# Ledger of designs, part 34: VH-VL binders against Mediator of RNA polymerase II transcription subunit 20 (mdt-20)

Target 1, 198 residues: Mediator of RNA polymerase II transcription subunit 20 (mdt-20), of Caenorhabditis briggsae (q61a42)
Amino acid sequence: MGVSWVFEAEQTAKSVERILEGIGAELMGQFQVDVIPYNPATPSTDYATNIVMHHSKCPQSTFSICPKTDFRVSPKAVCDRGFDLILGKLAGGLVIDNAGKIEINGNEYNIHSDWTVRVGTATQGTTVKGVVVEVEYDPTVIIVQCREMMAEFIKQVFNKYHETQPEIFKITEKPERYSTLDTMWQYLQIAAKLRKKT
Below, E stands for the ipSAE of ESMFold2; O stands for the ipSAE of OpenDDE; V2 stands for 0.75 times the mean of E and O plus 0.25 times the DockQ between their complexes.

## First folded at step 17 (VH-VL; framework fv_modakafusp)

Design t4 (from s1 with heavy chain Y106W; at its last look DockQ between E and O 0.71; V2 from the best seeds 0.78)
Fold by OpenDDE, look of step 18:
Order: C-alpha cells, then structure tokens, then sequence
Structure t4 (fold): chain C 198 residues (1-198), chain A 120 residues (1-120), chain B 107 residues (1-107)
C-alpha cells in the first residue's frame, strides 16, 4: 500500500462517487474495513480497549492497536488474519464487542493509475454513522515525498477536506516509511468519532 | 488532581444567550472529550453534546440542535457551552463532564455545575 | 434514541440493607452502561463504568452487573452517606441517555 489520507466526508457516498466519476475515476471494485473493540473480561482503568481492524486491501492481515493519546505510544501489531481467534485465549482474556463494531463498506476507484480512492459508508449494526473516504497515493510510501501532492489532490477534488491532514503528515520530516498501520490508525480514530456521533 | 471548574450562576431573560465556561486542570485537555449535561430543577440528566478539543468537532443532541454551541479553547484549557434563544424551560443546572475518545467510555469527572435561570 | 428505563423511581431502606436498582435499555447495548451517584446540590459522581467496573476510590459495597438490555446496580450494605439519587447511563450511542433516576433514602 502507498500513503493514505483518510477522512470523514459530509456528503453521501453516492455524491462522493459522482465527484470521482466526474474526474475520470474508474470503479475497480468494493472494499471493506472493520473496526472491532476487544475488552478485558474485567474492564479496568489499567487496561484499555484493544481495537482489532481489518482492511480488504490486506486480507491476510489483522491490525491490533491499543489506542493511547498518541499513535507513537499506542501498542500496535500486525498479525495474521486468524489472530482474532486467539485473542480470547490471551492472558487476561479479551472479549469481542460486536455491539461496538464499526464496519465501512463501499467502492474502490482508481484515478490515473497513481491514485486509489475508497468511499465507504460506516455502520454500527444497522445504523449508518457516516461516510469515510480514503485517498491512497500508490507510487511511494514516503510521506515527505507525496504529502504536498496529496494535499493538492484532496484540495482539488474534495476541497475543504484538505484541512483534515493526518497527524503523521504533520510530524514526519524524515523519509520514514509509511505503514498500513498508519492508515488503520486513521480509520480507528475516525471510527471512534463516528461511533460518538448522532 | 483532575478538576473541572465552571463559571458562576447566570440570570437571563427569554430570548437571550448564555455562555458557560468549564476550565480544566490536572490532565491534558485534548486527551478527552468534553460533554455538557442539562439538569432541570428536580429532574434527571440530559446530555446536550460533546466537543473534541483536538479539532473542535462537535455533536449535539437534537433537542438543542440549532441553539447550542460547544467550543474548546486549548490555549486556556477551557470548554464553553453557549445556549441561545433561551426559554423558561432552559432554567437548569448545566454540567461539563469529560469522557475518553474511544470505546467503553464514561463521564469520570464533572464540573460543579452552573445554574442558569431564565425569567422574564 | 436509546431509552433507559430505570426502576424504581424511589426507595427507602434501612442502614445495612441491600439496595438494588435496575435499568433496561430499549435495545442491546452490550456493557455500555455507567452508574452515577448524585447527592443534593452536587454534581453526579461516577461509581460504576462498563456495567460492572468499580471506579477508583468508590467503596466496594457498590457494584454493577448485566449486559445487553438488563442492568443492575447494587449497594450491598446501605450507609447513611449513600443518600442520593442514582442514575444509569448508556454510552453505546449518541445521544447519550440517562435513566430517570432512583432516589434512595434511609428509614
């Protein structure tokens, strides 16, 4: 995966799709992201919720993040797809919270071969919580090489959302390698916020 | 020690606007959402909305939508709740309460409350 | 919106008695229930979070249980300082909603 910029859109998914089609985007297929909280069997202030996530772009991977105040200090790991099955067997025992699960489903588009845009509707159960857009620049995984171009792209295509720059884009000045975990962190934060929205 | 300190009591006329402050200390302001809760005299608790101090994003209960504005000033670690077009029914104690930004949340710390009286 | 039906609205018990308050959610909300104590003229105080977790500094006589739609708050041995109104709250979805409250008095 390349460098991704994920944000919540105020528009409907269809409205966003029309924008993409208007600029020559090609529908490539569908995508899915799920964000699933796992809680200790006995919740306490000492043990935070562990968030398990999946992205259809990485079907063989399970992303695990225990969110703290900052991504850098948050315990995180990339595991095999079957990792979910053993979480309950780990020390302390984690319990899946299906009720708190956020799922994002939608379409994936390609633009000029270099850009992948994913537009999905976020749901909790049967309740629609919002629309999420992921803009991925495929040619590089180096943030400093593409962040300005990505900002310009988003400004041109999505305008106001260019102000929703991911935190990692702001703090990275070295040619550090962007990771899928960085994308998943964005999804996590957006999902967490969407869950709290009416 | 975590503290949420609210501004003093307000007396307003119908149609006026009230703005209540909630200054926090003892923790990082941006690490928690700030909520506001209304409690009419002798009645229960009613959630009004929240603000994320990190980006200023808000969500409001439908009942207060269009009249309430919740803001956060990170330079002063202060959250605000502004309620416009005041009515007699808005006479109540208003509380600020913090919660965490992720799943499994709760209001662990509350302000002392601010009494707002709306009378002609 | 999720409704929280709290019962009873009021109760009177003797010191040392076991007190039980219930809340029923209009839909399944997993363990997203918190319990608060509010004394007269004071702000609510968190006692129980995540349905059954005791907040730090809260006496062990307070407890919570339940999942899905039915939740219970218990004071194992009522003390004079426990005179207050207690509220359940769901934090599963916004708008967050509270139960109607239970006023607890001592005989």
Amino acid sequence: as target 1 above (198 residues)
Amino acid sequence: EVQLVQSGAEVKKPGATVKISCKVSGYTFTDYYMNWVQQAPGKGLEWMGWVDPRDGETDYAEKFQGRVTITADTSTDTAYMELSSLRSEDTAVYYCARDRPYWSDWFDYWGQGTTVTVSS
Amino acid sequence: DIQMTQSPSSLSASVGDRVTITCKASQSISSYVDWYQQKPGKAPKLLIYAASSLQSGVPSRFSGSGSGTDFTFTISSLQPEDIATYYCQQSYDTPYTFGGGTKVEIK
Scores: ipSAE 0.836, ipTM 0.923, lowest interface PAE 0.7, mean pLDDT 94
Fold by ESMFold2, look of step 17:
Structure t4 (fold): chain C 198 residues (1-198), chain A 120 residues (1-120), chain B 107 residues (1-107)
Amino acid sequence: as target 1 above (198 residues)
Amino acid sequence: EVQLVQSGAEVKKPGATVKISCKVSGYTFTDYYMNWVQQAPGKGLEWMGWVDPRDGETDYAEKFQGRVTITADTSTDTAYMELSSLRSEDTAVYYCARDRPYWSDWFDYWGQGTTVTVSS
Amino acid sequence: DIQMTQSPSSLSASVGDRVTITCKASQSISSYVDWYQQKPGKAPKLLIYAASSLQSGVPSRFSGSGSGTDFTFTISSLQPEDIATYYCQQSYDTPYTFGGGTKVEIK
């Protein structure tokens, strides 16, 4: 429910976890994020793709984004978990692309109650594509209240990655509040890039 | 109208470096990946790598790793491919080609090609 | 790396003939296959994407099918302007790889 900063790490998941353990992080369990393309059965001029996503920390929710130029203009929705079942019944409209799915699986850590850090390995099929880290600051959903603190946290813990802020962190004014869809947009962007890496 | 316009033909000696430009128009340069493809005379197509103009990140085919550098200049909407330590087998036509983001990785527009000849 | 084996390497057919070109991937790649036409001295042109989707502005005599490892490209009625080399390409995983090409000629 907090504000998240999601980034690709250059180190192995194990190496990142050793950093976290070294600063006293407590292992809380496992997490999973999946990023699944659904394609129109009939070709369209705009190449419309619907990306359906799940985050294990929101087990009752399905996230859907049709990515466009940026998050603000991209059609998006948060739906009940049953949405996936309904999409399968719309075969004339959307077709699941399981082969293009990116799965991120890993471990969740807590630091000083306020910080949750998720470290996962991204795969497509059986191929490892990279390591993804999510840093969540739990006490607020207001970006301007925490973005400088989050950058400093990432700098102190990893000594890297803090210079490349998520796009939503660059706004001067925030929408009503940060939501889980803002986190899922970050996962979508990273997954889309990772699947293109050798 | 989407256009990818490449720089002109070049003749180089072995060991030299070539840098080819690909200037785009008719679309937002930062919305698409830019790829480079090599085609030796009378041969098929071989992917060299891509650049993401949004952040400058690249990925290279192993065959060209260490010799190729692909860049993007968003101030001029131009991508570049630089190939160093040229060999005679690098004689080829080089194409830039864009692909869409988000699982739509086909090359929908191509540059006209740039011929590079490497001879002693 | 994913290898794309394209056959035949060349063919000759008459105007109006049905032409079929095949590609086989070294592993399952779902529908991540695209087909390009390259006329002599020109850049490749996208004809078919995602195995079976026709690119805008491409004549309906061109079609594609397949999923998994086996893919087919068809020209239902060969025309004189279809003299070209045709390539399949997988776009599932980098490095992106092309088939060896099929040179199509008119008798």
Scores: ipSAE 0.798, ipTM 0.896, lowest interface PAE 0.8, mean pLDDT 89
ESMFold2 (binder alone), look of step 17: mean pLDDT 92; pTM 0.936
OpenDDE, look of step 17: ipSAE 0.744; ipTM 0.896
ESMFold2, look of step 18: ipSAE 0.767; ipTM 0.879
ESMFold2 (binder alone), look of step 18: mean pLDDT 92; pTM 0.936

Design t5 (from s1 with light chain Y92W; at its last look DockQ between E and O 0.59; V2 from the best seeds 0.61)
Fold by OpenDDE, look of step 17:
Structure t5 (fold): chain C 198 residues (1-198), chain A 120 residues (1-120), chain B 107 residues (1-107)
Amino acid sequence: as target 1 above (198 residues)
Amino acid sequence: EVQLVQSGAEVKKPGATVKISCKVSGYTFTDYYMNWVQQAPGKGLEWMGWVDPRDGETDYAEKFQGRVTITADTSTDTAYMELSSLRSEDTAVYYCARDRPYWSDYFDYWGQGTTVTVSS
Amino acid sequence: DIQMTQSPSSLSASVGDRVTITCKASQSISSYVDWYQQKPGKAPKLLIYAASSLQSGVPSRFSGSGSGTDFTFTISSLQPEDIATYYCQQSWDTPYTFGGGTKVEIK
């Protein structure tokens, strides 16, 4: 696990893959991310939608985020895979919104051993919502150690998406440990936006 | 207290361009999408588009595509809606309304509205 | 685009009456429906979101229900201050679309 930069691409997944292959990327396999909203059984202004997510790179984990305005203030947790099975039985009860589910499926590439790039198509049901790209730098989990290099990588490979720098990259000045939750937050934000777009 | 304050009434000629502002206070501007809604006299509500103040990304209704530009100035906490090539049918009250950036979206706060009159 | 068919377009009822407004979506939109109240010369006000969630500060006489394609807005006991036009809105997908509105008057 490393530091990830996730963004929405305006290109097709195949187009992005061609770019990656052009720079020597090796296809490693497939990946999947899902973003599933859960709503309180009893609607209330006191409880927001809880987003449950999975990433195929972490098959044993379930990511739960109740998104607020800021990631830092958003209740969040990493649970085991079985969490989904009991979520509805927890206090307060949550109801799955499968209709609102966003799923991202695509290919995973490795570049020069240090980089992992995932290109996926985001869908809601049978509707394609967009293309999502995750660029992961594997050697470190410290943002300040790699953010400049990642920015340069994005600039060189993806160019116009250089300006899509995640907020965490901007605000992190200390050598804090990057976590998978930080990646999932990015997916959450992107998925939320894609849902709101035609 | 959350407030959305819009600019004053506008009177324009056909073919002209109007730009309406929506200044927000009482919350972090970048935490919410800003939507614009049109309401012609005696008619219903029609969504025009939204802007994400965080990155300036927009989505527009097809009806207004090519004529509408929605922007956000984070330095002044102000959203703008610019409508060009004005026609008489654009005579309406225009509202800004904030929206959540995630699931379970709703327009919980609205501007007071800006009347735009297009007449020869 | 998703069409929101709202009915009735207008109604008149007495104080204390139960008022029901319906909104039908052209396709299933789960619970992504909001209800707004608009008084003359004023901006719309959010009353219900996510089909059945009551907005903070809104009187409990207002409620919403439904999922999929059929949604209902209810005023359990109509009050004089409830004179307004009410709108449903889908937030399932852009373009966001509103119902045609229901003008509620007091007899």
Scores: ipSAE 0.614, ipTM 0.861, lowest interface PAE 1.0, mean pLDDT 92
Fold by ESMFold2, look of step 17:
Structure t5 (fold): chain C 198 residues (1-198), chain A 120 residues (1-120), chain B 107 residues (1-107)
Amino acid sequence: as target 1 above (198 residues)
Amino acid sequence: EVQLVQSGAEVKKPGATVKISCKVSGYTFTDYYMNWVQQAPGKGLEWMGWVDPRDGETDYAEKFQGRVTITADTSTDTAYMELSSLRSEDTAVYYCARDRPYWSDYFDYWGQGTTVTVSS
Amino acid sequence: DIQMTQSPSSLSASVGDRVTITCKASQSISSYVDWYQQKPGKAPKLLIYAASSLQSGVPSRFSGSGSGTDFTFTISSLQPEDIATYYCQQSWDTPYTFGGGTKVEIK
C-alpha cells in the first residue's frame, strides 16, 4: 500500500462522493475498516487500551496499537490474520469491548491509476459518528517523494482539508519510509475522536 | 501524583463573565481530555463540556452552548472554563475533571471545585 | 440526550447492611456507566467504571453490575465512612449525564 492522508469530513459521504465523481473518479468497490478496543482486566497506571484494527485492503493483517502520547512511543504490531482469532481467548488481562467498536464502511474510488480515495461512514453500533476520507498515493512509500503532491491534491479536490496534514508528514527527523501502521494510526486517532462526539 | 488545582472562589453580578482555571500536574496534559461539571447548591452534577488539549477541539452540552468556552493552554498545562452572561442560577460549584481519550471515558481525577456566586 | 433515572433519592441503613442503588438509562448504553461517591464539601470520587470494574484503591465492598439499560451499585457491608451521596453517570454519548443522586445515611 502507498502513502495515505486520512481525515474527517464535515460533509456527508454522498457529498464527498459527488466531488470525486465530478473529477472523473471511478468507483472500484467497497472498503471497510474496524477499530476494536480491548481493555485490561486489571488496570494499571501506565497501561493504555489495546486497539485492534483491520483494513479490508489488507485482509491478511491484524493491526494492534496501544496508543500513548504519539505514534513513535506507542507499542504496536502487525500480525497475520490468525493472530486475531486468538486475541479474545488470551488469559492475562484483555477484554474485548464490542459495543465500543467503530466500523467505517464505504466506497473506494480510483483516479488516473495512481490515486485511491476511500469515503466511509463511521458507526458505533447503530449510531452514525461521522464521515472519514482516506487519500492514498499508490506509487511510493517514501513520504518526501509525494507529500507536496498530496497536499496539492487535497487542496484542489477538497479545498477545506489541505491543512489536515498527518503528523508523519511534518516530522523531518522521522525515517522516510511509510508503513500501513502509519495509516492505521490515523484511523485510530479519528475513531477515538469520533467516539467522544455527540 | 496527579493533581488538578482550580482557581479561587468568585463573586459576580448578573451579566458578567467568569473564567476559572484548572492547572494540572503529575501527568502529560495533552494525553487526557479536560471536562467541566456544574453543581448548583444542594443539587446534582451536570456536565458542561470537554476540551482536547492536543488540538483545542471542544464539545459542549446544549444548555451551555453559546455561553461557555473551554480552552487549554499547553504552555502552562492549564485548562480554562469561561461562562458569560451570568445569571443567578449559575451560582454553583464548578469542577474540572479529566478523562482518557481511548474508550476509557471515566473521570478518574477531579479538581477541588470553584464556588461562583452570582448576585446583585 | 440520555436520561439516567437513579433510585432511591435517599436511604438510611445500619452499619453492616447491604445497600443497593439502581440507575435506568433511557436507551441502551452497553456497560458505559460509572459510579461516583461525593462526600459533603468534596469533589466526586470514582468508585466503579464500565458498570462493574472497581477503581484502584477502592474497597471491595463496593460493586456494580448491569448492561444495557438497568444498572445496580452495591455496598455489601455499609461502613460509617460510606455516608455520602452516590451518582451514576453514563459515558456512552455526550452530553454525559448523571443520575439524580442517592443520599446514604446511617440510622
Scores: ipSAE 0.622, ipTM 0.820, lowest interface PAE 1.2, mean pLDDT 88
ESMFold2 (binder alone), look of step 17: mean pLDDT 93; pTM 0.943

## First folded at step 18 (VH-VL; framework fv_modakafusp)

Design u1 (from q3 with heavy chain Y106W; at its last read DockQ between E and O 0.85; V2 from the best seeds 0.84)
Fold by OpenDDE, fold request of step 20:
Structure u1 (fold): chain C 198 residues (1-198), chain A 120 residues (1-120), chain B 107 residues (1-107)
Amino acid sequence: as target 1 above (198 residues)
Amino acid sequence: EVQLVQSGAEVKKPGATVKISCKVSGYTFTDYYMNWVQQAPGKGLEWMGWVDPRDGETDYAEKFQGRVTITADTSTDTAYMELSSLRSEDTAVYYCARDRYYWSDWFDYWGQGTTVTVSS
Amino acid sequence: DIQMTQSPSSLSASVGDRVTITCKASQSISSYVDWYQQKPGKAPKLLIYAASSLQSGVPSRFSGSGSGTDFTFTISSLQPEDIATYYCQQSYDTPYTFGGGTKVEIK
């Protein structure tokens, strides 16, 4: 429920977990994120794919994003868990693309009570696509209050991934409230890219 | 109008390096991935790799891994494909082709192609 | 890697004939199949995307169908300007792979 920094790790999940254990991280449990594309019954260049997502941290929520060039102009909503059941019945109808679904499964760690780190393996069907890491700073939901600290944390613990700073961290100038949708946007972008990676 | 314009034909010796450019116009360069495709004479199409112009991230086919470098220059709206340690088998036409983000991966626009000839 | 088996490798038909090309994927890839036309000395041109969607500006005589592993490309009435090599492509997973191509000629 804090501010999250999500990135792809170009290393094994186990190697990431070893890093976390080395700095005193405590295993808390498992987490899951899914990214599911929905398409119009008749695909067209005029309509972008609608992405439906879930995060185990928010088990009662369904996240819907129709991605455009910028997050700010992308239609998006937070819905109830049952939203998936009615999506196909909406006007125009959407068709679920299970083949294109990306699922991320892994472990959740706590560090010094202020940090939550999630390390998961992304899969498409039975194919492993990569490793995804989410670093969450829990004490605040204001980006400008914690982005420097988070950057330092990433640099110290995940040095080579310091350059993966989310766009929202770069463009935010005012003390605006960070939302879970901001995290899901990061997952969406990473999942979309991982699907295209060998 | 969307256009992908590639650099001219190249003649190289074995072991040399070739760098081909693909300049785009008529759309925002960073709104699409840029792919490169190889076509040997009289043969089919083979995907080489892509670059994300937004962050410069790349992915390559295993066949070309270690020899190919794909880059994007957002200041000039130009993508590049560099192929090193050239072999006679690298004689082919090379195409740049854009594809969309977010599960829309068809190549809707292509460059005109660049012929690379590798001969001793 | 996903293999795309395209058939036939070549065909000759008369103007006005119905032409059918098939592509079989080595695994289920839903509707992640695209079809391209390549004329001699030219770059490939996208005709069909997402298995059955017609690209803007492409004549309606071109169509695509199929899902899973079996896909079909059809020219309802072959025209002289349709002389070309046609390719299927899977965009389900990288590396993206193409069929072997079908050379279409006029009798």
Scores: ipSAE 0.896, ipTM 0.943, lowest interface PAE 0.6, mean pLDDT 95
Fold by ESMFold2, fold request of step 20:
Structure u1 (fold): chain C 198 residues (1-198), chain A 120 residues (1-120), chain B 107 residues (1-107)
Amino acid sequence: as target 1 above (198 residues)
Amino acid sequence: EVQLVQSGAEVKKPGATVKISCKVSGYTFTDYYMNWVQQAPGKGLEWMGWVDPRDGETDYAEKFQGRVTITADTSTDTAYMELSSLRSEDTAVYYCARDRYYWSDWFDYWGQGTTVTVSS
Amino acid sequence: DIQMTQSPSSLSASVGDRVTITCKASQSISSYVDWYQQKPGKAPKLLIYAASSLQSGVPSRFSGSGSGTDFTFTISSLQPEDIATYYCQQSYDTPYTFGGGTKVEIK
């Protein structure tokens, strides 16, 4: 439930994992994230594709975002498990696009109890699209309290990627409580880009 | 009115470089990827690559990697495609075409095309 | 890379005829197929996206169908202004690839 910084890594998942193991990270288990487009049965230029997502950290939740220019203006919801089953029955109907699904599967590590790092491989169908890393600082949900420390952690651990700061980290005007939807927005952006890479 | 307006025709010698511009108007440049497509005389269409105007990231078809550079200038709402080490086989019409960010990858608007002729 | 096999390569039909063009993908691509019209000396124009969705401003005589690997584009009643080359394109995965084109002429 902390603040997360999600980025695409250039190294293989195994290379990233060896870095984590080298600094004493403890393997905690596996994690999964999926990013699934749902399309309206009657297409409209006024509505973005509804993106339904799940994160193994939140097994009781289904995340829905209709992405627009940025997170704030994008319609979004957190629903209980099983929400997917009713999507086709709403006015206008939504049809799952399994072929467009991006799956991220990998391992979760803990470092000094306060840090959780998730390393996963993203795939579309059988095609590997890239490696995704999520760095979570568990003790706070207030970005300004941890932003600089998270950037330094990423620089010291990976010697790269500290410049990939998520857009929500660039909001400096007001302390806001970070939510899991902010993490899922980051996964959505990365998945949308990765599927377009050759 | 969405428009993609490309620079004029070019005649080049083998080994030269060409740089084609695609200036957009009527929409927010950073809301769409910009793609480039090659069409050799009497032939079909071949995708070359895209640029993301939000961050300058690119992806290129393997055939063109190492010779193509696609860029975006958000201060002028203009995308560019540069093709180096030109060969006679590069004689073609080149189009810019936009697509959306979220699983909506069709090319809904195209530039008018730029003819590049590579001759000895 | 995903190959798009388009047929026929050319056809001739009379005004008012129904015209059918097909594309087959080398792997399943769901509905990630788009159809373009290109008139001589002009840029391609999007007609159908996502296999069956009609682009805004495109006449209803144009339609598309199919999912998976087999896709069909239809002009229900050919008009003189429909003389063009038509292309399918898969937009499922990069590199994006086009069919070879179908040149439509009027008898």
Scores: ipSAE 0.794, ipTM 0.892, lowest interface PAE 0.8, mean pLDDT 90
ESMFold2, look of step 18: ipSAE 0.786; ipTM 0.889
ESMFold2 (binder alone), look of step 18: mean pLDDT 92; pTM 0.937
OpenDDE, look of step 18: ipSAE 0.797; ipTM 0.910
ESMFold2, look of step 19: ipSAE 0.767; ipTM 0.881
ESMFold2 (binder alone), look of step 19: mean pLDDT 92; pTM 0.939
OpenDDE, look of step 19: ipSAE 0.821; ipTM 0.918
ESMFold2, fold request of step 20: ipSAE 0.777, 0.777; ipTM 0.886, 0.886
ESMFold2 (binder alone), fold request of step 20: mean pLDDT 92, 92, 92; pTM 0.936, 0.938, 0.933
OpenDDE, fold request of step 20: ipSAE 0.874, 0.888; ipTM 0.936, 0.940
ESMFold2, last read: ipSAE 0.745, 0.777, 0.781; ipTM 0.873, 0.887, 0.886
ESMFold2 (binder alone), last read: mean pLDDT 92, 92, 92; pTM 0.936, 0.936, 0.937
OpenDDE, last read: ipSAE 0.887, 0.886, 0.879; ipTM 0.939, 0.940, 0.937

